# Ledger of designs, part 6: VH-VL binders against Cytosine-containing mismatch-binding protein 1 (cmb1)

Target 1, 199 residues: Cytosine-containing mismatch-binding protein 1 (cmb1), of Schizosaccharomyces pombe (q10241)
Amino acid sequence: MVFAIRIRQFHTTLVSAEKNGLQKLIPPRLKTIWNQMLVETKGAGNGPERFEMIRQKYKALTADEIQKYKNKLQEQFDAEKKRFMETLRSFTPTEIDSENRRRSKEAHSTGSRYYRLRHPDVPKKPSSAFILFYKELRNNPKLRQELGIPEAISTLVEETQNASKAWKELAEDKKKPFIDKSKALKEQYDKFMKEAGFR

## First folded at step 23 (VH-VL; from ve with light chain L30F)

Design vg
Fold by OpenDDE, look of step 23:
Structure vg (fold): chain C 199 residues (1-199), chain A 119 residues (1-119), chain B 113 residues (1-113)
Amino acid sequence: as target 1 above (199 residues)
Amino acid sequence: EVQLVQSGAEVKKPGESLKISCKGSGYSFTHYWIGWVRQMPGKGLEWMGIIDPYDSYTRYSPSFQGQVTISADKSISTAYLQWSSLKASDTAMYYCARFGERWSYFDYWGQGTLVTVSS
Amino acid sequence: DIVMTQSPDSLAVSLGERATINCKSSRSVFYRDKNQNYLAWYQQKPGQPPKLLIYYASTLESGVPDRFSGSGSGTDFTLTISSLQAEDVAVYYCQQYYSTPLTFGQGTKVEIK
């Protein structure tokens, strides 16, 4: 009986530690020289002093030095990206989705932005029938004309609204190709997920 | 019109100190870097160093590091090149020049200052 | 250090003929992010300071006659005088400003044949 409790505690601690790792996981970003200098000068003085120090350092850089610095930052980014991807691979798509849901809820409650995580080996979710229609609409002027949608739209929001309206008003026989295509893509996606052991 | 006017020719002995000047006019002096270039008799051009008159930040060629001092007085739009102890080998024409951009080419040049160091 | 090497050391050209001066850098002076070559050309007449002719390898300085042109990229550059004039007798220098220390070519003396 004692051995079973220890195994459960180790699994719970590992799951908790693993969950904690996923919660803190943020996609890496390529740093600018300025950003990097801000990090490097942390603690060197107050705000204005730090900025002046950075300004002096930055203005002193030749093209060669700037290039070298950028190269170093790129290397660091690539390394971090690699680690990030490896870390993501250690989690299941389901775990990642769960985390995304958590992040989304938190972001909604706080008004903050969140980073959506994606398993590197999982394909993108298949497009819905509407999205397929919308993509076609954007690339097919003839279709736009047929549907009475203006070519020149002032904003992306208006474009999306017009597309949505058009989709809702579209006859079922005209929707069918997009629906069928979406279904087929989903089936392929599901098959892949099953075969890959993600589901 | 942008102009760089340098101080007159100098004749000195070894061991003496010297400070030559370069006065800029016709532009905002603090917005452009000033460099110094040496040209030994019958020889090519050698970059010595550069100064940002705004804050007197300087960079030197390794060959001239510690051998000369470059300074500026932005209140009078003047850059300086200074030796603490001249050598015969310092005999040369010295040019001040304005950088067209930061770490770039020299778009305007002074007329040059001839420095002769002889025993 | 980037070493600048000009060729030839001296050039004698007849009036009205083309003069070509080459400059090679020991390393590339091309900055990819700005898509520019950090190379300048200067003219120095006897008893005068250098005068800027070309910067960023091919951009002609204001007031410079259009018979002057610069070409090249990376490590190989050329200054061309399409039709040599009497007033073009001078020593010409290339200069890189890609890295410190700033370095000049050894100069090319252009004379009238």
Scores: ipSAE 0.397, ipTM 0.755, lowest interface PAE 1.1, mean pLDDT 89
Fold by OpenDDE, last read:
Structure vg (fold): chain C 199 residues (1-199), chain A 119 residues (1-119), chain B 113 residues (1-113)
Amino acid sequence: as target 1 above (199 residues)
Amino acid sequence: EVQLVQSGAEVKKPGESLKISCKGSGYSFTHYWIGWVRQMPGKGLEWMGIIDPYDSYTRYSPSFQGQVTISADKSISTAYLQWSSLKASDTAMYYCARFGERWSYFDYWGQGTLVTVSS
Amino acid sequence: DIVMTQSPDSLAVSLGERATINCKSSRSVFYRDKNQNYLAWYQQKPGQPPKLLIYYASTLESGVPDRFSGSGSGTDFTLTISSLQAEDVAVYYCQQYYSTPLTFGQGTKVEIK
């Protein structure tokens, strides 16, 4: 009896994408083969038994089979991602921001992590003048030397602190280019948001 | 030194049963898979199947599925290949070989067992 | 099934000369995650079992002379004997282990000219 590994075509029952409200919307994650097998073996025994079962299944896989499995998982992820993005597009940026605020508050109160949602068609918020300065500082050794900031900083925290201090001490004429650039970016962003009908 | 020693040559008639053996030594027998390879007279190599001696997991080539049975006795570090009913077409050299890694190459080979099936 | 095709079927080479054997797979045997080609080469002398020469397309097995080398990727592979010796008279086989069933080439007979 050729145990045809019936690749059960898991008919992805098109669970009617009930427009899961923003509250239930979670970004999809690419699953590992192991994670997928854990899901597939749910209810098949206790923890150790399941582990051994998965181990046995995994050891039986050739490189080709592993690759095929990974490809399938990738396809599933891509499909889920597409659905996720489409769902996000059905909401306004304002609604998404409101949901993010809600999630943030809840996460803060519970100590849990939350997923921040972003509208797929909304550009990134423009960088502040300080952030533009900080980026320049990281990429311009001459500027660092001019400002007396050490080249090698041990931690990201120290680097940001030094940058903040340098910014505060920076003459207004030296700040002006970053301020003007930030302002211009903000104006462009606002124009886009208005033209796109998001504001 | 790693060695695979196979049982001696066999002369059988069609319809007879046969079980040949492959004994591993010089390594942990349960840590490596054993494969069987057929070579018909004057022909190339054909993979038949594998066994994991640790838990007796087996997988066969589709061409040999149901035609032979691969087994192992880990207590004596021995793998087996058996036929329930031999055919004249089963006349060949049979090699056992150790996998270097799971689903990989064969790093050590037995000396082979010649099986002759004739009326 | 992945079909392995060797060329030529037979090769006559003078002592000290280079011998080259090609092996083609019907599908790629390259495993991206490990950045390895799942291909091995074997030598089988008359009346003896096969002996592993090369694995992962280019890794020389311990104890194998350095005159043997493997190259190639994806679907096209080559075994090279830089200087053929008398003891190298044998049939050589490529084998893929990327997919089941494991499959061998038909073999290439190397003889002295």
Scores: ipSAE 0.770, ipTM 0.958, lowest interface PAE 0.4, mean pLDDT 92

## First folded at step 24 (VH-VL; from vg with heavy chain E101S)

Design vj
Fold by OpenDDE, look of step 24:
Structure vj (fold): chain C 199 residues (1-199), chain A 119 residues (1-119), chain B 113 residues (1-113)
Amino acid sequence: as target 1 above (199 residues)
Amino acid sequence: EVQLVQSGAEVKKPGESLKISCKGSGYSFTHYWIGWVRQMPGKGLEWMGIIDPYDSYTRYSPSFQGQVTISADKSISTAYLQWSSLKASDTAMYYCARFGSRWSYFDYWGQGTLVTVSS
Amino acid sequence: DIVMTQSPDSLAVSLGERATINCKSSRSVFYRDKNQNYLAWYQQKPGQPPKLLIYYASTLESGVPDRFSGSGSGTDFTLTISSLQAEDVAVYYCQQYYSTPLTFGQGTKVEIK
């Protein structure tokens, strides 16, 4: 009697989380009282009248009332944030990364700013060897001196360029510690991702 | 110099109406709120309400809401406190005072207006 | 409403001695965003209007002698006259302006002993 173990293929109906939900997902922002009043007064007259109304409402607020208002806004933000995070958790890191790529491309084409989404349970991607080097360069004046990089940072762009140049010119034996560290971090990250079921 | 000059003492009977004034000088009248403070004989200070002379925004203490009317005429830099019908219990010194800032302390005070309501 | 309670109701102090008046609010009058206590002190001499002495609990109003000082935070505040002068005979009031209605303490009468 060959007990045919009917492997119930749990057809995980991958509820194709409607690709549409992630595209519309925007990180919540803490609203100011002014912003909130703008929302509340929507439709209450023309622009100037509306602004005057808001001004009047705002000036009427005591410190106590302002504090209460802020508390309420914070609570709302926290609630929205929670929902946001829960929604993010419903997507895989791969889906989120794909969306980020899409957003990035769109932002690049339009000149708009985009917010990078991050799965709340996924650690930050490990730093590349260069990034580790760059971080060290910022924190180690001796290293800067050794590499002939000026201490005075004129602009972030210049600093990055200098760092990039220095990295390219850096001897392999000097790169090795950063490369090894980056590899180790990546391995740790990959292990975590595997254990967590994200990969 | 910043000054608040109030109208003179008033002697009235119950049921009469009264309007007292507070004229500001030495500063931009529309840039500062004016408050009214009551002091009954031998008693402490009671905030009654405020007015923004710029747009006549007013806010009253709950205890004085509907009991008095605060108004202002910015053209003559004058704030007013008004009763439609006085009571004996309205007998008090009334001070106008300037807010140092919005919803803040009173940095300048009028000399006070004594209102006596007696039958 | 925030209730302001002063103590003592009356104080007799010798000339040149320190006078201390306490004021307690039923709720905190500390505004975090500004890092300020919304409390003022006034002096009222007989037959005169109140005069501002201190605002934001510890800031001395211009023209006020330095023998006056304010301290405290949250709900407990103190007005101190380091060396009482004859001219300091008056009723002193604390006032909160953190919330409406604006409220004053009941006053503290300072006399010379």
Scores: ipSAE 0.725, ipTM 0.925, lowest interface PAE 0.5, mean pLDDT 91
Fold by ESMFold2, look of step 25:
Structure vj (fold): chain C 199 residues (1-199), chain A 119 residues (1-119), chain B 113 residues (1-113)
Amino acid sequence: as target 1 above (199 residues)
Amino acid sequence: EVQLVQSGAEVKKPGESLKISCKGSGYSFTHYWIGWVRQMPGKGLEWMGIIDPYDSYTRYSPSFQGQVTISADKSISTAYLQWSSLKASDTAMYYCARFGSRWSYFDYWGQGTLVTVSS
Amino acid sequence: DIVMTQSPDSLAVSLGERATINCKSSRSVFYRDKNQNYLAWYQQKPGQPPKLLIYYASTLESGVPDRFSGSGSGTDFTLTISSLQAEDVAVYYCQQYYSTPLTFGQGTKVEIK
């Protein structure tokens, strides 16, 4: 009763640790020739001597040799990207969202950057009505003039504040196209997510 | 102003060693590579190899690997082409030429060194 | 190896007339990343070392007379002397520097008719 310990919980916890693959997953990056030469010479000598060896080889590369390196590096990147996408597809969008939240919390607490993962088959989340308005405002100088928004170059913060003020003051009949578009995009997104099983 | 001055003509016998020189002047010697080009009598131009005088890094044409030695002494702005054992078939004109600090073409040429291997 | 083939082997041209020398590489010498053909032309007058005329297929070296021009791309290149002068009697070589080993054409001897 009072002295019973949940021993079987250790086995459940051990099974959950098998998800380490998602926690360590990082998007691939296309290597440079220099970075590839660093990899190829790993353990070949002292730091300065190794870098000088790479410098000699790099300086002496012909145009043909450079192109051959670039082709091989692109081939490697394409293969690595394919495997990365396959790995992401093996997890649900919910699992990926949970991992992104874990990475965000860890990055915040350590002051680090993190790699946000995106399921390959899930479309981007639709924009809010305000964001749609902001995008239109940014791309439409006549609308900015009509709404009395300054044309002067300003910070992103100032532009966002101006857009927010203009949105709050905008007549409801002028807001409605953006509200309706946002709603339609949200409905389309929710329908896709439900029918695709990405919930 | 830029000048590559080669050592004088050589008359040698088969089996003898030889080291010919190419002295660069009028520019920063270690900022440009030096290439060597062979021209056999009545024939065309044939690239032998290059050297970066800064660190003595060399690349050889496959046809000349192991047949000659290319070297440099940057303290006297001089590049060298050397044979350990000459053959009659080594009879040719040998040019040094300036090559860029990156893989390039030859913009300045020495006057040439005629090597005659008699037998 | 990139084989460089010149045509003709020998060319006789009257003073003041146009001389045309062709050079063909066995593989493209166009380096797309730099948008440049890695091809040079050299002139070798009797008893003299070679002299650079043209690099990147069409760029004239400083001090080379305007009667010399280069054209072409990829695998097919041309050296043109618009009005042949007596001092242009020489052997002309094309040379690629796209790939190792560096290779020269076999040469084209230009003579006055």
Scores: ipSAE 0.450, ipTM 0.824, lowest interface PAE 2.3, mean pLDDT 87

## First folded at step 25 (VH-VL; from vj with light chain N35G)

Design vn
Fold by OpenDDE, look of step 25:
Formats: C-alpha cells, sequence, structure tokens
Structure vn (fold): chain C 199 residues (1-199), chain A 119 residues (1-119), chain B 113 residues (1-113)
C-alpha cells in the first residue's frame, strides 16, 4: 500500500514542475542593437555614463558591423524561438489555454501586460460571425456606406461600437452569410482538433 | 559656405615630428566627422582615419594605426594630423575631408597639405 | 578589407562623347536595411582636391552637372559622363563606405582624345 502513494507524489511533483515551466514561458523578442548593448553594459556604470558608453559604441559601428550585429541577434532570436516552440509542443492545448486564462486573470488584476501562448501546431480559433462581419466592414467601403457607418472613425473604440451597433441592427438575411461561414470554420476547426488528438 | 582650410606645405627631415591642421568653417564643427586621406605622389587616395570632434572619438585604418595621431580642438574648429617621427615614405599630399554623415562619403575637402620628407 | 577595382585605368574620349568608368567591389556594399549602396564617386582635377560627384551609387551631389550619373548595385558600379566636356579632364575615384577601412579605387584618368 505504501508504494502506490509514492508514485502519485512523484507524478504530482512532475506535473507541478512542468506547470512551473509553462508559467515562466515568455515568447522571445528580437532585440535591437541598442537593447542588446543595454544588457551587455549592465553594471558598467550609472545611468548617464552607461548611456554615453552605449552611444559611443553604437556610433562606432559601420553599416557592415551593424548588419553583422543584426544577423547575430536574428540567429539568437531564431534559436530562442525554436526552443520556445519546442517547449510549447510539450504541453497540451488545454494546458496552454488554462495558462492563458491564468495569465489573463492576473494581468487584469494587476494591470500588467501578459503574453498569450499558442500551441504551434494548433490553428487559430475560428472567428465568430461578428468578427467576420467586422473584418469585412473594415475592408469594404461599400458595405460601410450601405450601413451608414462613417469611413473614418477617430478611435478604435468608436469603430468597434459602430460595428456592434450595425451588427445588432443588421437583418437576419444579411447576417446569415457570416453566421454560416463562422459555423463552417468552427466545424473545420473541431474536426482538425479531433483528428490531431488535441480534443 | 562650408570650408576646410589646411595648414601650409611642410618640408621636413626624417625623424622630425610634424603636426598639420584642418580648420572647419561655415558649419557646426562638432556635428560632422573629419577624415584624413593620404595621396602619395602620382598615386591614388588612401583613407587614414577619422575623428568625431564632439568627443574626440577616433578610428584609424589598420595601415595607419600607430603611425599617426588624429586629434581635434573643437573650441577652434580644428582637426589635426601628427607624426612623432617622419619617414621619407610619408612624403605625400594630405587631405582633410568632412563626412557627409556617420561613416559615409566625403562631401567637403580641404585644399591639401603637401608634406615633403627628404634627407 | 573591401578592395575597389576600377576599369579602365585610363580613358581617352572625344569631346561630346560618352565616357564610362566601371568600379567593382570585392564584396557587396549594399546595405539592406536602408536599401542603399554605400558607394561614392569623386573627381580630382590636376592640382586640386577630390570633389564629390555621386553618393549612394546614384545620387548626384548638389551643383554637379547632370551629365554625370551613377548606376549599379551590390558589387558592380558605373560612372557615366553622357557628353564629355573639356572641364571633365580629371582622375575619377570610386569609394566604398560600407565597411572599415574605407577604401578607394585606384582611379581612372579621363582625357580628351
Amino acid sequence: as target 1 above (199 residues)
Amino acid sequence: EVQLVQSGAEVKKPGESLKISCKGSGYSFTHYWIGWVRQMPGKGLEWMGIIDPYDSYTRYSPSFQGQVTISADKSISTAYLQWSSLKASDTAMYYCARFGSRWSYFDYWGQGTLVTVSS
Amino acid sequence: DIVMTQSPDSLAVSLGERATINCKSSRSVFYRDKGQNYLAWYQQKPGQPPKLLIYYASTLESGVPDRFSGSGSGTDFTLTISSLQAEDVAVYYCQQYYSTPLTFGQGTKVEIK
């Protein structure tokens, strides 16, 4: 009876350690030369002195040297990206979604930014009928005119509000194409997820 | 008008020291780098090095590293090229030139300083 | 080092005729980020300092006659004088400023035939 309890604790600790890996996972970013120099000069002096040092280093770079530096940064980014993707593949889409929910909640509570993770082999979630409509609205001036929506709106918020209003007021026969398209995309997505073993 | 005015011709003996000058006018001297270019008699142009007069940052061609010293006095808008010990092979025309931008082409040139080193 | 090679070493052209000078770099002087070739052309008349004619391979310097033009990309560049004038007798140099050390071609002497 004692041996069964130890196997469960090891599985819980491994799952906990694996969960810890996902929590710390941040998408890599391509660094600029300036950003890289900031990292490299960490501890080399106070703020102004450090900036001056970086400035001097940067101005010394020829086009060729800048290009070489950028190439190196790109290589590093690509390597990090590869590792990042490999790490993500070790997790299930469900685990990743759970982590995204956690991150989202935390970000909302703290006002901080969070990085949304995406399994590299999972397609994007299908767009809702409204989102499809909204995308069409952005790209179709005729549709905007037909719906009485101004061509130029000052803010994204206003644009979204106008689109939402237009959608609500849209006749069902005009909504149908977007609804049907959204359904079709969802069916394809669900089929893929099942076939791929993600669901 | 942008002008670079160099010091006059020099006749020296081997082993002597020399410092020639290039004075900039008609522009903000500290905003543009100054380069030095050598032209041996009947030969082409050779870049020697550059200086940023703002902070006296210098960079030399490997062929001239340790052979010459480039400096600047921004208070009088003047760049310098100097030798501690001249050789006969240093006989040449020396031009100062302004960089059009950082690590770029030379948009304005001095009239040149002829240096003759003979025993 | 990037080696700059001009051809020909000397060129004799009749007045009013086209003069063409080539310049080759040992490696590309094209800066991708700016989409520019870091190449300049200079004219040096006897007893005078060099004068900038063209920069970024094809941009004509202010005050330079439009009979001068630059073309090319990567490693191969050309300076063209569409109609040679008497005042164009000079040595012409290409220069790369893509990498250090900055390097010049050996020069091309243009004379009147």
Scores: ipSAE 0.733, ipTM 0.932, lowest interface PAE 0.5, mean pLDDT 91
Fold by OpenDDE, fold request of step 27:
Structure vn (fold): chain C 199 residues (1-199), chain A 119 residues (1-119), chain B 113 residues (1-113)
Amino acid sequence: as target 1 above (199 residues)
Amino acid sequence: EVQLVQSGAEVKKPGESLKISCKGSGYSFTHYWIGWVRQMPGKGLEWMGIIDPYDSYTRYSPSFQGQVTISADKSISTAYLQWSSLKASDTAMYYCARFGSRWSYFDYWGQGTLVTVSS
Amino acid sequence: DIVMTQSPDSLAVSLGERATINCKSSRSVFYRDKGQNYLAWYQQKPGQPPKLLIYYASTLESGVPDRFSGSGSGTDFTLTISSLQAEDVAVYYCQQYYSTPLTFGQGTKVEIK
């Protein structure tokens, strides 16, 4: 009886450790020289002092040195990106989606931004009919005119609202191409997911 | 008009100390770096080092590191090049020059200071 | 260090003729971020300090006659005097400022033939 509990604890700890890995996973970002220097000077003084130190370090750099520095940062980024992608591949799309939902909820509650994770080998989810329509609206001024949607929308929110309204008011025959396209994309996606063993 | 005026010719003996000057005028002295360039008799140009008069930041050519000291007094818009102990091999023309920008070309030059070190 | 090599060491050209001086750097002095070659040309007349002629390989300094021009990129650069004048008798130097130490070519003496 004791051996079965230990195997379950090891499996739960491994699953918990793996889940913990996904929760902490953040997409890498290419750092600027300034950002890197900020990291390197952390704790070296107060804000103004630190700024001055960075300024002095930066002014000392020749074009060659700047280029070398940037190259190094790029290499680091590429390495981190590779690790990031490999880590993501160790998780199933379902696990990643679950984590995204968690992150989204947390971000909504805190007002923070979250990074949406994507399995590197899984294609993007197919666009809904509305999204396809919205994309077309952005790229087709004639369609906008036909639908009475103003061209000069000041905010993304207003644009989305107008698009949503237009979509709701759109005749079914005019919606049909977008619906059919979305359906076809979904079918392709589902087929891929099944064949790839993700579903 | 931008001008760099250097101190006059110097005749010294080996082992003596020397400090030559370069006074800038016609521009904001603290906004431009000053470089020093050596030219031995009948030879080419050799960059020695730079100074930022704003905060006295200096950087030297490896060949001149520890051999000379570059300094500046921004209150009188003057840069300096100094030796603690001259050698006969220090006989040369020395130019101060203004950088057009940070780590760039020299857009204005002093008239040069001839330093002769002989026993 | 970036080594600057000029060619020829000396050049005799007739008045009114074209003079061409080459400068080669041991490494590229092209700065990608700015799209500029960090190369300058100087003229030094006898008994005078160097005078800036060209910077960023091809930009003519203010007050310099248009008979002077710079060309090239990366490691190979050229100073051209389209029509040599008597006052152009001097030693010419290329200089890189892409990396420290800043380095000059050995100089090219231009004389009248």
Scores: ipSAE 0.767, ipTM 0.956, lowest interface PAE 0.4, mean pLDDT 92
Fold by ESMFold2, look of step 25:
Structure vn (fold): chain C 199 residues (1-199), chain A 119 residues (1-119), chain B 113 residues (1-113)
Amino acid sequence: as target 1 above (199 residues)
Amino acid sequence: EVQLVQSGAEVKKPGESLKISCKGSGYSFTHYWIGWVRQMPGKGLEWMGIIDPYDSYTRYSPSFQGQVTISADKSISTAYLQWSSLKASDTAMYYCARFGSRWSYFDYWGQGTLVTVSS
Amino acid sequence: DIVMTQSPDSLAVSLGERATINCKSSRSVFYRDKGQNYLAWYQQKPGQPPKLLIYYASTLESGVPDRFSGSGSGTDFTLTISSLQAEDVAVYYCQQYYSTPLTFGQGTKVEIK
């Protein structure tokens, strides 16, 4: 068995003034026990001796100690997530979209990754009729059999191509349930966006 | 066949030092932790501490922290329990016992070492 | 510290009859991540070291006779000898390995009536 250790900087939600607060806002992450032990031993240096001490203590945690760490870390994460979502709600979807574009441009110019933000109260964009059909195909073996779609598909590309072909060949009366559902979802989305002042 | 063989019985006076041993055989010694357990005459079992023989990392029961030293020499597959100054109250049977690389039950026990300390 | 309390302290049972030993922990010894109770039972015959009988509360160690069984969960556990044999005369200990320090029950002496 290959043990993989990933060491990441801790990321916290920053409560800040107006525009700078949104620019620095990142989603919270659930800390690992290892990362929490790094925090607890600050000031012992960053040399090999500190890491060896942590490694020895980590391997020797009892079940009780592990569960206590996990409970504490989960509580901290839940609180941070709540504050993060409250902070996001203080910005408009337009402001968040602008910030996401800024992050994307910066990441492109530096070749790095970025944390995309989503307003908590904005519903996901409604699925197209085809996407609703595709989801139904994935969850309905009988329908796949009726439409002559191979059961053993090993790639996403093949799966999508088969669904696209089946959709193009599907009779209009068989498309209608998906078209109607997509239209209803879009009407709900447009109504929400208008009432929220975003359209 | 997994075996833990302990050193022989000891008769000591208060204030003397003592180091008793526990030799493991029939398995990979460094893959398992070794614990020490005290049984006072007519009494039950008390966990004293553990050692990981691979890197000599130890944890002690609070009741025994500073009272004894647990060590190991992995080159000869042997764990040790040591006193710098025995007391009459140290009179007991001492067992070594094996468990996994994490906290677990004790699957194999040594035969015990009787330590008698007379005032 | 998790305190392990056994009952009774002493038990006399006729050959072939059922012996039941109870063990109660002061806190749960159930480890959520493994879905297991971190409780073991040991047998100690006169003049001998302890011997593992049962781990994870109910799993019988290899080579232990089928007449031994363990049950219970959380804080309340039972060791049962379904048909007592002469060689079962011993002191029986429960032990938790969920939390440090590791702790044992005070022992239950089983003898033939």
Scores: ipSAE 0.552, ipTM 0.867, lowest interface PAE 1.8, mean pLDDT 87
Fold by ESMFold2, fold request of step 27:
Structure vn (fold): chain C 199 residues (1-199), chain A 119 residues (1-119), chain B 113 residues (1-113)
Amino acid sequence: as target 1 above (199 residues)
Amino acid sequence: EVQLVQSGAEVKKPGESLKISCKGSGYSFTHYWIGWVRQMPGKGLEWMGIIDPYDSYTRYSPSFQGQVTISADKSISTAYLQWSSLKASDTAMYYCARFGSRWSYFDYWGQGTLVTVSS
Amino acid sequence: DIVMTQSPDSLAVSLGERATINCKSSRSVFYRDKGQNYLAWYQQKPGQPPKLLIYYASTLESGVPDRFSGSGSGTDFTLTISSLQAEDVAVYYCQQYYSTPLTFGQGTKVEIK
């Protein structure tokens, strides 16, 4: 066994089935009641008659039946998520990063979307100074007013563009709290990653 | 004024068929489900089933599944309860009632139809 | 099936006094998504159809006197007539609409003592 990290962390011994598992692994999603009813009636037919039957049954679900569906779907999702997280933990962050690069390249070539994987024990990267500023703008109407940012309805793209422009024009002494906070978060993140052997 | 008017009392013999009616007025008939409720002499209330008059979708209590047929004619704002072969044990008062919304309480009731089945 | 059990089966109360009827369901009729108990109360006078008094356990139907009130949650519910009147002599039923089959309690006959 070859290891390059000076910690007591172990990874699962790699076998063909586990390597294939990572390549096929996708994040679970909570099913809707409608989609579950589609699964339950798959053998009943495939035409408009099947969909009308499902529509009629769906509209006639009692509160009890809805709760039972929601409970079952949540239990199924929780179990799938648990298995998904356990599978991800059996791989190193490097292996997961490599798989994400493979998925990205394949998706680009085929024009499809891909499901990015994230090691459950690796914390999210700390926010940049700009992202911290953007979050403050969204949560602070007084700051938006002080910086002349429109309060009118805007798209996410317009909101981001307004924030970017405001950041570029912001005085350096006004940027410094966000820069300092971002730096501190980065230092904590780097320390954790080194101590945990994730880098 | 919301009103449910049922057909008159019936005296029948075992084995005969019967169809009783419930006419709704004073509201949009197809916007509300209609339920049927049986009350045997001296007894409480039993839910029999429902119909959505919009598309005639029905759902029956297990105790009544296959025992009766619930139907509606939305062109004349009327729901029906039907037996193909009456039994003496079908002697009861039968109410139609409107749901306040889908699967809900019964906010308006018909006057009842007494069905007597005796030889 | 949700079994609805009322108590008492019969109740004699003096005019102007409080009447209390209990209803217990075999399992909860509280629908979390709506935050409501799916329980109704009906009054049935002799020779008449049932009349809705209360829905969602505690909401008074329009035109029903304020002396009627409903309380409770989950599996235990109460209908209260704060000051019994002569016209309140009837059989009272609780009913759940949380699950099919829809079910009624066995009824509680209220009489003047």
Scores: ipSAE 0.562, ipTM 0.867, lowest interface PAE 1.6, mean pLDDT 87

